# Designs tried in a protein design chat: VH-VL binders against 7-cyano-7-deazaguanine synthase (queC). Part 1

Every score and structure here is a prediction.

Target 1, 227 residues: 7-cyano-7-deazaguanine synthase (queC), of Persephonella marina (c0qst3)
Amino acid sequence: MKQSSSIIILVSGGMDSAALLWLAKKEFDKVYAVSFDYGQKHRVELDFAKKLTEEAGVEEHFIAEVPHLKGIKGSALTDRSVEIPSEEYPEGPPVTTVPMRNLNFLSIAASFADIYEIENIGIGVHSVDSPYPDCRAEFVSAAEAAINASSVMVAKKKNRITVYTPFLGMTKTDVLRIGLELGVPYEKTYSCYRGTIPPCGECATCRQRIEAFRSVGLEDPWFKKER
Below, numbering starts at 1 at the first letter of every chain, in headers, positions and changes, except where a header shows other numbers; antibody chains aren't numbered by Kabat.
F, E and O stand for the ipSAE by ESMFold2-Fast, ESMFold2 and OpenDDE, each averaged over both directions (binder to target, target to binder). V2 = 0.75 x the mean of E and O + 0.25 x the DockQ between their complexes.
[cut] stands for letters that were removed.
Atom coordinates printed by the task and the answers are left out, and those that the model quotes come from them; centres of patches stay.

## First folded at step 4 (VH-VL)

Design s1 (from u2 with heavy chain S105E; framework fv_ucenprubart)
Fold by ESMFold2-Fast, scan of step 4:
Structure s1 (fold): chain C 227 residues (1-227), chain A 124 residues (1-124), chain B 108 residues (1-108)
Amino acid sequence: as target 1 above (227 residues)
Amino acid sequence: QVQLVQSGAEVKKPGASVKVSCKASGYTFTSSYYMAWVRQAPGQGLEWMGLINPSGGSTWYAQKFQGRVTMTRDTSTSTVYMELSSLRSEDTAVYYCARGLYDSEGYHTPFDYWGQGTLVTVSS
Amino acid sequence: EIVLTQSPDFQSVTPKEKVTITCQASQSIGSSLLWYQQKPDQSPKLLIKYASQSFSGVPSRFSGSGSGTDFTLTINSLEAEDAATYYCQQSYSLPPYTFGGGTKVEIK
């Protein structure tokens, strides 16, 4: 049985937010989605987010611009003069780090939640060992507190907004197992930081994705070979 | 200079399969470039069929051709292949390979160089 | 799927005259539009990328303009070798990459 409540999901077009979207469709009566245009090199991910939300059948899909994050120098995700690395994540924050990205995203999603009177905000953060500070449990708790302290809907209706993070303690392989059981169309998900079509297979996110599929005895749909 | 050289014309019967090759030269085959296939029926416009990234071998096919088309590559010969099965008379067309690129600014610019085309005729 | 509509589908033009071809997208595509030239029995050749940027080696008489949903290819002074079919293509969305129906330009 689905809950008698609403949620807005942060959808990137990648594997983890796709699993979250499918889980939300099972658990909530009304599912909304928001995706972010922050000038990322892999803008193609936004097209996958659109296709995923159409297939899932969300109430509405919002595309929010984040102009102050566009053209940030030094981040390989937005600075076109910086190459996307082919190596695994190094010690400390990688060159693909966009400062305060999830904080910006959650605050924008919270604005939509407040306007549309949505009681839950879903974000697909996972893994206790994340190199990104804004993917950790401490950050999620602080963000949820700030959202509730500033919400007009919460003040007026006396109902709390929950930041829904069902994957927080899970590995990427754990999230993939859940998504496979839910029937997520992974052939319609995209994770490549280089933004190439088809994906490059060599950046950190492509490598993690390929390895996650191998961990469950499957080939990544992007790299399947026919006989 | 960049060149894409395709295999020669084919005549096939309905229900057969055809495999067209496209050999690339003049650039690094497994770099940031992908290869697409576009067909053109006699007197008609251009129709995109799908594409392949030669580096990892990942593919994306147009919905109309899913289940009938297969794209592969051989990195040792810098060659991309497009195989179309269950041929019908409506598949009579010139088949082109075309290079797409991820430019230095992070924008995709598909189809900067094209092969010469391969005529595939399907008749009984 | 993004649909591209070209007009006119055919025109016969006197040498040295200006030719204008339009391409309309079913939704906004920013500046993610390309123009190709296809001469009889030849493969297509890229003329213009990103709505207005000329590809290397393309004669200066060819120019592109527009953004959003409305785009134009202009040939300032038509030469005999310009007799061809011209196609627009969008690169905004993920595949399927869609092409316009084509505009055939003949010398009068």
Scores: ipSAE 0.000, ipTM 0.488, lowest interface PAE 12.4, mean pLDDT 81

Design s11 (from u2 with heavy chain H108Y; framework fv_ucenprubart)
Fold by ESMFold2-Fast, scan of step 4:
Structure s11 (fold): chain C 227 residues (1-227), chain A 124 residues (1-124), chain B 108 residues (1-108)
Amino acid sequence: as target 1 above (227 residues)
Amino acid sequence: QVQLVQSGAEVKKPGASVKVSCKASGYTFTSSYYMAWVRQAPGQGLEWMGLINPSGGSTWYAQKFQGRVTMTRDTSTSTVYMELSSLRSEDTAVYYCARGLYDSSGYYTPFDYWGQGTLVTVSS
Amino acid sequence: EIVLTQSPDFQSVTPKEKVTITCQASQSIGSSLLWYQQKPDQSPKLLIKYASQSFSGVPSRFSGSGSGTDFTLTINSLEAEDAATYYCQQSYSLPPYTFGGGTKVEIK
C-alpha cells in the first residue's frame, strides 16, 4: 500500500533516477520532481527528465538552474575544452567530477521541500564502486542533518525531512533489476556523457549501462542490434 | 534451497576478538543480496549490528558497534565473516547471519533466510 | 536512526482469542515494515513483508496493516504453535536497519 506522505525526487533523465522516480510513484502519495541545469555537455538528459516526469505523472516538475557550476573549468562534464574519456571509472575522482554537485542539488531540493512542506527528498545515489565522495552514506547522513537543522517546516511541525536513498550500496545492475520489475521505460532514459543522439556507446556511462543490461540478460534499448 | 550455515559456538575471555563465519548456498552469492548480522543476548530482543554487500564488499555498521565490528566476505567460498573485538561480558549473545532479499517492491525488504545462530560466550 | 516501539511487551492469551501487536516508527516509513516470529530456541522467521503482504507459507490467521508511522500485526485466532516473540523491522532505508523491542505471546 502506498504511503500517505510526499517526496521530491532528483531526476536527471538517467537510469538510476528513473528507477527512483518509478519506485517513488509506487510508495508515496504525492511525488514531486526537480531536475538541474548546470551547463552539462549532456544537457539532452534534461529533455529526457522532462519526458520521464510527464509519463510518471508527478505533482510538479521543477527545473532549477545552477549557474555557478556552468562553465567550471577542469570538469569534462562542463568544460568544453576537456574531452570526455572513453575509459571506465578509474580508481579515484575522474575528470568528469563536478565539485560538490550532489551537495548543491540536495540543498536546492531541500528549499523546495521546505516551501512545499514535502517530507522526503529522494536521490538515486548507489554503488560501492562510485569514485564520487558526494555519493557515500556518510555524505547523505550529514546532508540530512544539515537540512533538518535548517528547515522552517521541521522547526514548526517537529516532523523531520528524510533523505530517501533506497539504492545506496547497490550496483547499477541491482538498480536496473528494481527498475525492470517496476516497468521503467528505459528506452526513454539517457546517460551518455558526450550528449549525442544516439548515445556514443564508448564513454564510461554508456559502457556501464550496456554492461548492466547484459548482466540481466538484456540489450540496452539504445544499442539493440537490427534483426 | 537457500541455506546459511554458521560456525560453531565460541567461548572467549574479555578483551579478546571473535570471528564468526556464515557460508551461503543455494543462490548466487554476489547477486543483489546483502548479508546482515543480528545478535540476541540471552532473554533479550534482536539487535541489528550491520550488513555487507557481498558483491562489492561495502559495509554499514550500527553506531553502537562502530570501531569494534568488521564484516568481510570471501566470494570464492560464498562466506561472510563478522569479527567483533574488545569483547565484554555484555557481548554474550547468539549471533545470526541473515540474507537481505531484494524483492519487486524496489526496497531491500525481508531477511528471509537466517543462519542457525552462533552462541558466543564471554567469560573469565 | 529510525526507532521502532512495540506494544505490549508481553501478552498471555487464551487459545482461539485475537492477538493485536502494534509497532510505531519515529518517522514515516511508508509501507516498509516487516514482522518476524521467533519461537524458543529457533531463528526468526519472516511472517509479513511490506506492512501487509504475507510471506510464502504463512497461515492466513496472521495479517498486517498500517502505513506511515503506525503498524499492527493481528493473529485472528491464536493456536498453541503461535506462542513466540514477535518483532517488527523497518526496511525503509539501508542503513541502519532497526527492530522493535519484541512482544512475547504466551498461552494461558
Scores: ipSAE 0.000, ipTM 0.410, lowest interface PAE 17.5, mean pLDDT 80

Design s15 (from u2 with heavy chain S104Y; framework fv_ucenprubart)
Fold by ESMFold2-Fast, scan of step 4:
Structure s15 (fold): chain C 227 residues (1-227), chain A 124 residues (1-124), chain B 108 residues (1-108)
Amino acid sequence: as target 1 above (227 residues)
Amino acid sequence: QVQLVQSGAEVKKPGASVKVSCKASGYTFTSSYYMAWVRQAPGQGLEWMGLINPSGGSTWYAQKFQGRVTMTRDTSTSTVYMELSSLRSEDTAVYYCARGLYDYSGYHTPFDYWGQGTLVTVSS
Amino acid sequence: EIVLTQSPDFQSVTPKEKVTITCQASQSIGSSLLWYQQKPDQSPKLLIKYASQSFSGVPSRFSGSGSGTDFTLTINSLEAEDAATYYCQQSYSLPPYTFGGGTKVEIK
């Protein structure tokens, strides 16, 4: 029961965007993907994004560069002089914050949506009171409004572009359960902020990933306990 | 204004079941918030019982209550229910609902708003 | 399960004195610790989230600190209205969320 519409999914190579991609393949007739090169330390996630989109069978996978975000000072994700923290839940905005990252990403995805006449943009945000302001429901609503006010396709067709956020009211555990039911190949997903292979197991994203799997009674494929 | 309004006090016999309700208002019930149930026996501390995601219906129960507790929601009335079966005298407590979100992405919404509490008395 | 141990269990304090309450976790929980205030016959009220961030409307005399396994709630200058039981809570691990045993603060 696919929807009679098309969607472009923001795919990072991580667990949440992988679940979103598989859900989109079930629910939409045509699925496109876009991934972003913004100089992130975990650039290896782009390789996993390519593998995931190929396996999912998307119409086209775009890689968009965001050069002004490369080398952003003060962000542990882009500034090589700032270490990726090993502790979860830092006070205030994390040192991994990249200013307006999701706003840049949604605007780029909206450009592809406008050109290819795609009516939905999917992003795997799933938190309230996130320390990242551009991961919140208020941000998503404002971005959607700006996209629709700017779209040639919307003006021409008189149909709105929807920012599709099916996980906004869910925990990472809820998202994982959905992905497991959909058959997401989690062994092909990558979340480590440090960009190491194997993943470091110590950064915030590695810890959250391990805990999500533990909460459903499973071990993360990357971190299976073996004697 | 966020409000959580709970049902009134209940008196039950041992072995009975009780179903407590919590009606939410002042925010979108199915958007981004979970609902937890926490109880407090007279003169004792807070004890977490479980959590429900009103959007997807997913539930998580404390092991101590697994098999005796059931949490459900009705999205049309923005109401969460907590049903506890096989009641014992030790289940005498004030039962609270509380809004929150546990997000394994590293950031969580604490229990920021609480219902007024529902006293459940279990006595023979 | 993550066990939270609060100390002291009870303290009787003169107004304007500094009150310090500690919460120790059985394992590292990062900064995933919250503090609540509960007055008699009332629901708990959130004071501090993420170990050190004040919730909206909370007086500046309340502060939280710590990370990992050791956390502290401080009331810098106790007011009469602060007589209450204080609870820490972790939200690092989903099942179960756990609370400390509580610290009752009474005015002398």
Scores: ipSAE 0.000, ipTM 0.414, lowest interface PAE 15.5, mean pLDDT 80

Design s16 (from u2 with heavy chain S105Y; framework fv_ucenprubart)
Fold by ESMFold2-Fast, scan of step 4:
Structure s16 (fold): chain C 227 residues (1-227), chain A 124 residues (1-124), chain B 108 residues (1-108)
Amino acid sequence: as target 1 above (227 residues)
Amino acid sequence: QVQLVQSGAEVKKPGASVKVSCKASGYTFTSSYYMAWVRQAPGQGLEWMGLINPSGGSTWYAQKFQGRVTMTRDTSTSTVYMELSSLRSEDTAVYYCARGLYDSYGYHTPFDYWGQGTLVTVSS
Amino acid sequence: EIVLTQSPDFQSVTPKEKVTITCQASQSIGSSLLWYQQKPDQSPKLLIKYASQSFSGVPSRFSGSGSGTDFTLTINSLEAEDAATYYCQQSYSLPPYTFGGGTKVEIK
């Protein structure tokens, strides 16, 4: 019922947000998209976000700049002096952590939702394998509460804004299975943290992507041989 | 400054293989740059064939050339190679190497410097 | 595959006149378009990147404009050395990094 309204999807150009976008097109009447430029090394992902939203046929695709996240020191995703690792660290948050990234993204998306009277904000977080604090259920719940406490739309007694997180509790492989069923064009998704074309195949996101495809009996479109 | 110097013209028979070289100078070969190969048949436009990242040796080929093209590099001589097998008359073209930029903020594909070109003629 | 269509195929222009070359993409590519100049028997040279940013050393008479699907290269006052074929290229789609068919500019 609620899913017959409107949603704005956070689209990165990667596999998880692509699956979310296709699911949203099935579940909601009107789908909007927002993508973020925060100075990330893999910002070529934004080109893929634009292609994905165009193919999905969204109502409007917004590009939001997040300048205070640009050039953050100490994160391999934004700091040129920090090499993107080929292996994940066994303890603590990875060096690829961008502080409060999803909080900034949800706050910006909430502004669009409030202005355009959009009732849902979709974010493709999955919690089973996430080392990032801002990808967990506790964070999502707190962010949704803060959004609704500050919403002009909600204050005027219109519908509450819901943060839609259908992939919480799922692995990347689980999300891939859903996306394959929905017909997501995975050859048009990009995940490499190093931002190279072709993808490096060695960073955490490349390894997770290759593993996810292998676990469902498929080869990642980026790394297929002539077969 | 930056220079890309390619090997000399080749004449091959149908079914043969050709290996073209591109020697880079004036910049750090394994840093922030990739090398692409682009060909141009006589009187025709430009056609991208593939690329190689000299740092790791990773390659990506256009589907049209997949199975026939191989790109390699030698970091000790700052040279990239493009080998095309099973040559046909329609492979007659000038083959160019061209430098593209990869940096820590993502991938940038302006081909800012080009080799002088290598003419490969395939005839019986 | 993104197809780039250049117009005109050929242009013969007197010296010091303005030359306009257009490049049309089969779908929106933002500002991910480049322009190259190729003189007879020479390799291509980069003129403009990201639709409107001049490459270093390129004369100010060359300028690029446009976004989305419609792009233009302008040579404000044609000089003898500008006789060449001009190509647009998109960097929006994954390779093959599609090129336009080219526009040949002659001086007469």
Scores: ipSAE 0.000, ipTM 0.422, lowest interface PAE 17.0, mean pLDDT 80

Design s2 (from u2 with heavy chain S104E; framework fv_ucenprubart)
Fold by ESMFold2-Fast, scan of step 4:
Structure s2 (fold): chain C 227 residues (1-227), chain A 124 residues (1-124), chain B 108 residues (1-108)
Amino acid sequence: as target 1 above (227 residues)
Amino acid sequence: QVQLVQSGAEVKKPGASVKVSCKASGYTFTSSYYMAWVRQAPGQGLEWMGLINPSGGSTWYAQKFQGRVTMTRDTSTSTVYMELSSLRSEDTAVYYCARGLYDESGYHTPFDYWGQGTLVTVSS
Amino acid sequence: EIVLTQSPDFQSVTPKEKVTITCQASQSIGSSLLWYQQKPDQSPKLLIKYASQSFSGVPSRFSGSGSGTDFTLTINSLEAEDAATYYCQQSYSLPPYTFGGGTKVEIK
C-alpha cells in the first residue's frame, strides 16, 4: 500500500474485474474506475459495473465509448450474425476475439491516468485469457512501456505508470478464492457473453464461472438450486 | 403465433407445495427468450416472482420468494415449471407465465406474451 | 429496489376524452419502462415498451413518453373497449422487475 497512491481499474461488471476492484480498494488510497461501451452483446454488464463501483465507493466511475469497435464483423461479441458458442476456449484466438480490445482499453485508461495524475492502471487479465493475444504477459509489458514513453505526466514528473495485473498466471478459481476472502458481492456480478437475463449458462464465460464456484464448494448465485 | 398455455386451477392446504406449468409454442423455446412468473392476488396488482432462461436453465428469483420458489424447464416439451412451497393463505393468487427478450439494443422486452393464468387457492 | 408510483389510482372517463396516466420511478431508469393493459378476468397485454415504442397491433391512440424518472401513458380518445387497469413496469437492466400499483380506467 503506498501513501496517497492511486489506481484506475478497468471494470467490466464480471467476476474477475470485481475481485480486482475489491483488491484495489484494500491496496490503494484512491481508486477510480473506467468501463467500456464497445457495442458488446452483453451490454447489461455495464449496469452491473455501475452497481459494483457504487458499492465499492470509487472516487469516480468513467464510461468510455469505443465506437470503432461497434459492429466489428467476425467477432461473436460484436457481430450480430455470429453466434456466441456454447463451448470453452478452443486452441488459438476464439470467435469472441475483438481485435486489439485490451490495447484500446488500456490506452483510454492511460489517457485518464495522465489527465488525473493516476500512477497505476489495473486490469484483471488471468491465465484463461491466454487465447487472446492482448491478455498475455508480453502484451502487458509492451503496453506499459508504450504508455510510459507517451505520458505527459511521466515526462513532467518522472514518475512511471504501472500496469497492475495481480491475477496474471492465476485461474478463474484462484481469482474467485481471493474475491471470496475480500467479500466481493458475486450476486452483483455478470459474465454472460449472450447478454441474457438471467445468464444463459452455456457460453464459455458462464461455464467457467459455474465451474469456478463448484471447485470451491459453492453454487454460482445465478444458478442456485441446480443439480 | 406465439402461445403460452398454463395448467389448470389448484386448491392446496397451508404448508403444501404447488407446481404450475407453462407450455410454449410458436417460437424456438431455447433461443434468445426467457420466461418469467408474475402473480396477482385477488383485486391486487402484479408481483414479479422470478425468471428462467430455458437454454441453460439459469434462474433469478425475487428476494421475497428466495428459498420457496423453484423454476425449471423441460426442453423436450417446451415447458417451464414454477413450484412454490410452504404455501400460506396470502399465496392465493392467479399465477402467470410471460415471455421476455433481451435484445441487441440493450432493451429488455419482457412479457410481450402472457399465459392465461393459473388460479391457486390456499385454504384450510 | 426500484419503486414505481402510478397516479391516479382510478378515473372514470367519458368516451372520446383524453386519458393520461403517470408513472414515477424512485430512481432514474433511462427509458426501461413498459405499459400493460389488463381487462377484467384476462391476462395483461403489452402496449408500450422502452417508454415510447408501441407493441405490434396496439391501436395508435395509445402512446408513451418520458425518460429518467417521469413517464406518461396517453390514450388520445378513449373507446369503450379501453376500460381496463393499466400497469407500468420497469425493466432497467437488473432484476428485480417491479410494477406500479395500477390505474383503473372506467367508462362513465
Scores: ipSAE 0.006, ipTM 0.502, lowest interface PAE 11.3, mean pLDDT 81

Design s20 (from u2 with heavy chain S32D; framework fv_ucenprubart)
Fold by ESMFold2-Fast, scan of step 4:
Structure s20 (fold): chain C 227 residues (1-227), chain A 124 residues (1-124), chain B 108 residues (1-108)
Amino acid sequence: as target 1 above (227 residues)
Amino acid sequence: QVQLVQSGAEVKKPGASVKVSCKASGYTFTSDYYMAWVRQAPGQGLEWMGLINPSGGSTWYAQKFQGRVTMTRDTSTSTVYMELSSLRSEDTAVYYCARGLYDSSGYHTPFDYWGQGTLVTVSS
Amino acid sequence: EIVLTQSPDFQSVTPKEKVTITCQASQSIGSSLLWYQQKPDQSPKLLIKYASQSFSGVPSRFSGSGSGTDFTLTINSLEAEDAATYYCQQSYSLPPYTFGGGTKVEIK
C-alpha cells in the first residue's frame, strides 16, 4: 500500500540503497533519487545508480557533486594514495571513513526536498553492520531536527520533513531478505570500494555482500559462474 | 595436529561415479573453516573443483564440473565427500581435499592444510 | 574466468642463488594471490597468502610481492629442499578459483 506522500532516496548503486529504493516505490506515491559524486574511487557505482533509478521509474534522479570531499587525505575511499583494505571493519572507524559524509549527503538531499516540497528523505543506514558514527539513530534524529529548523518549506507552515530509515537496527542480511522479497535486481547493484569490474571481492563491502548472500543460501550475482 | 585423511585409490570404468572422502581432525569441523576439492591430472597443474562449508552445507562448484560434482559432509564423523559422476578418461587424476581459512577476508580462504590425495583412474 | 600466467615454466638453479617466479593475472585481482609449493608425489603446501603474507612455519627466504596484475615469488637463497613446482592461485573471483600453470624449480 502506497502512502499519499513523496520521498527522495539517497541512492549509491549498492545493495542497501537498492533495497530502500524498491521499498520506497512500494510505500510512497512519488519517489525521487539523489546520488553523490565526491571523488570516490568507486565512481562506477554511479552508473549502477543511474540504471537502478531508471528501472525503478523514479520521478527524477539528481546527481550532486561534493568537490570539497575530493582528495581527502587519509580516507581510503577518496585518497588515491591509500590502499583499500582487504580486511573486515576494524574496531572503531575504518580507514574508508569520509568525515561527516552522511551529514553532507543529508543536508544536500534536504535542499532538494525543500525546493521540490518533498516530505521524506530516505537513507539506507543499518547500524548493526555499520561502524560509522553518522549511521546511528542519535545522528539521524539530530539531522532531522536540524533539517526542519532550517527548512523554508516548514517555515512557511508547509509539511515537515521526515528522515526515513526503515533498515536502522537491521543487519545487511536482513536488508537483503527484504530486497529479495521486493524483487530487487541485485545483479545490477555494485558495492566494491576499489571500483573494479568485476568487483574485487576483498574490500569490506564486497565481503559483507558475499556473506549476506551466503547467509540466505544464495551466491552473490557478481561471483556466480554462469550455468 | 590438523590432519585431513582421504580414502584410498579407486579404479572406475567410463560412465561410472566415484565418491572420495576426506576425514578432518585436530580442529572444530563445523567452525569457520571450509573444505575445497582440487584435482591434478598426471603431469598437469592444479584445478579447483569446488568448496563446501561444513557447518551449513553450502557449496560452490566450478562451472566445468557443474551437474557432475556433488560435495556433501557428515558432521558426526567430521568427513567431507566429493562425488563425481559420468566419469571420462580425462577425469584420471589425484583428487585433494584442502582446508580453507575463513579469516578477515571472508570467502577468500587460503588452503592451509591438504589431504594426502586420492588417485582415481578411469580406464576401460 | 581469471587466467594466471606463470613464468618461467622451468628453471634449473645453482644452490644459494636467488629465484624469481612471476604470475600475471588476466585482470586486476588486488592482493588476492597465493603461492603454493608442491614436491614430487606430495600434496601442495601454502607458502604465501594475500600476495605478501607468509604462512606459519615457512622459511624467511620465501617472500611474495605485487598487486593488481603482476606478482612475484622470490626465494632469496635457494636450498636443496626447495626443488619443487610452485603454483600461484587467485582468490579474487569465486567460482572458480584458478591456478597458474606452475613453475618447476630444479637444483643444478
Scores: ipSAE 0.000, ipTM 0.413, lowest interface PAE 17.2, mean pLDDT 80

Design s21 (from u2 with heavy chain S32Y; framework fv_ucenprubart)
Fold by ESMFold2-Fast, scan of step 4:
Structure s21 (fold): chain C 227 residues (1-227), chain A 124 residues (1-124), chain B 108 residues (1-108)
Amino acid sequence: as target 1 above (227 residues)
Amino acid sequence: QVQLVQSGAEVKKPGASVKVSCKASGYTFTSYYYMAWVRQAPGQGLEWMGLINPSGGSTWYAQKFQGRVTMTRDTSTSTVYMELSSLRSEDTAVYYCARGLYDSSGYHTPFDYWGQGTLVTVSS
Amino acid sequence: EIVLTQSPDFQSVTPKEKVTITCQASQSIGSSLLWYQQKPDQSPKLLIKYASQSFSGVPSRFSGSGSGTDFTLTINSLEAEDAATYYCQQSYSLPPYTFGGGTKVEIK
């Protein structure tokens, strides 16, 4: 049974937002999607986001440009002079950090939510101890409060906007188990920070993805070995 | 600075196998670059055969070549190999290796640098 | 598999004229379209990536546009050195990657 309500999902093309999209299709009456073009090196991820939203059958898929994040110096995801590492950094925020990225994304999604009178905004953040400050529970709570304090829809006493984060306390393996049960087409998801086709298999995101599949007794569709 | 140098021309009889090499230099072979193989029959267009991740050795093949093509690599020599078995006259083509791009523009593309090509002629 | 249809197959063009080559995909591929130039007896060279982004060192007269199913490569002022066969390629679906049939551009 679905909720009698609407949601807009932040869709990156990756496996976590794909699981969220499929869960939203099960739980909500109307599902919208928004994806962001911020000059990321893995721009090919947007093409996978388009495939996923078409497959899921969303009401509408918005592509929002975030030009002030394009070419930001110091982030390996946007700064062309900074190489994407093959190994995780042990301490501090990763070099792939884009400042205030999820805050920008949530504020843009909230604008769509307010205009279209959408009651929920879904974001696929997971893991309690995310190294990205804008992926933590404290941030989500603060963003939701700011959105509701700013909303024309809420000011008219019609409805409140909820930031929907069903995976926040989960591991990547937990999210994958949910997605597999929902029938997510993981062969159509893309996670590689380097933006190569096929994925590199060596960046932090690729390694986490490969290990998540192995943890459930499966091989990542991108990395099936020849027989 | 990036170079892909392929092995020389081959003449084979139908039913034989051919193994073409592609030696990479000017970048880190095993870090994050993929290597693809693309062929071109005389006077015809480009046809993708498959690709390999030199780091882990994972491969993806076009269905047309599945069971006949094998791609391998030797990390000590920065060399990728493409072996095609059960050769037929229609396998006569120039075979190219091509690198998956990581460039300073911040975008990745499938094929930024190409080898010079290896002519494989299959005739009786 | 995704089929790419290029038109025209051939065109003979006066120097300095504008050349337009089209590539149509059998299904939507977003912006996952590349353009290559191949001169006789040479390897292909990358010109345009992700539909509209020029590869390093490519002359500014080359530009790409389009999304979804319809794409174009434009040479705004043809030079003699541009005589070549041009191929589009999709990077949307793997396996296989697929190429268009090619467009041969010749100088009058």
Scores: ipSAE 0.000, ipTM 0.414, lowest interface PAE 17.4, mean pLDDT 80

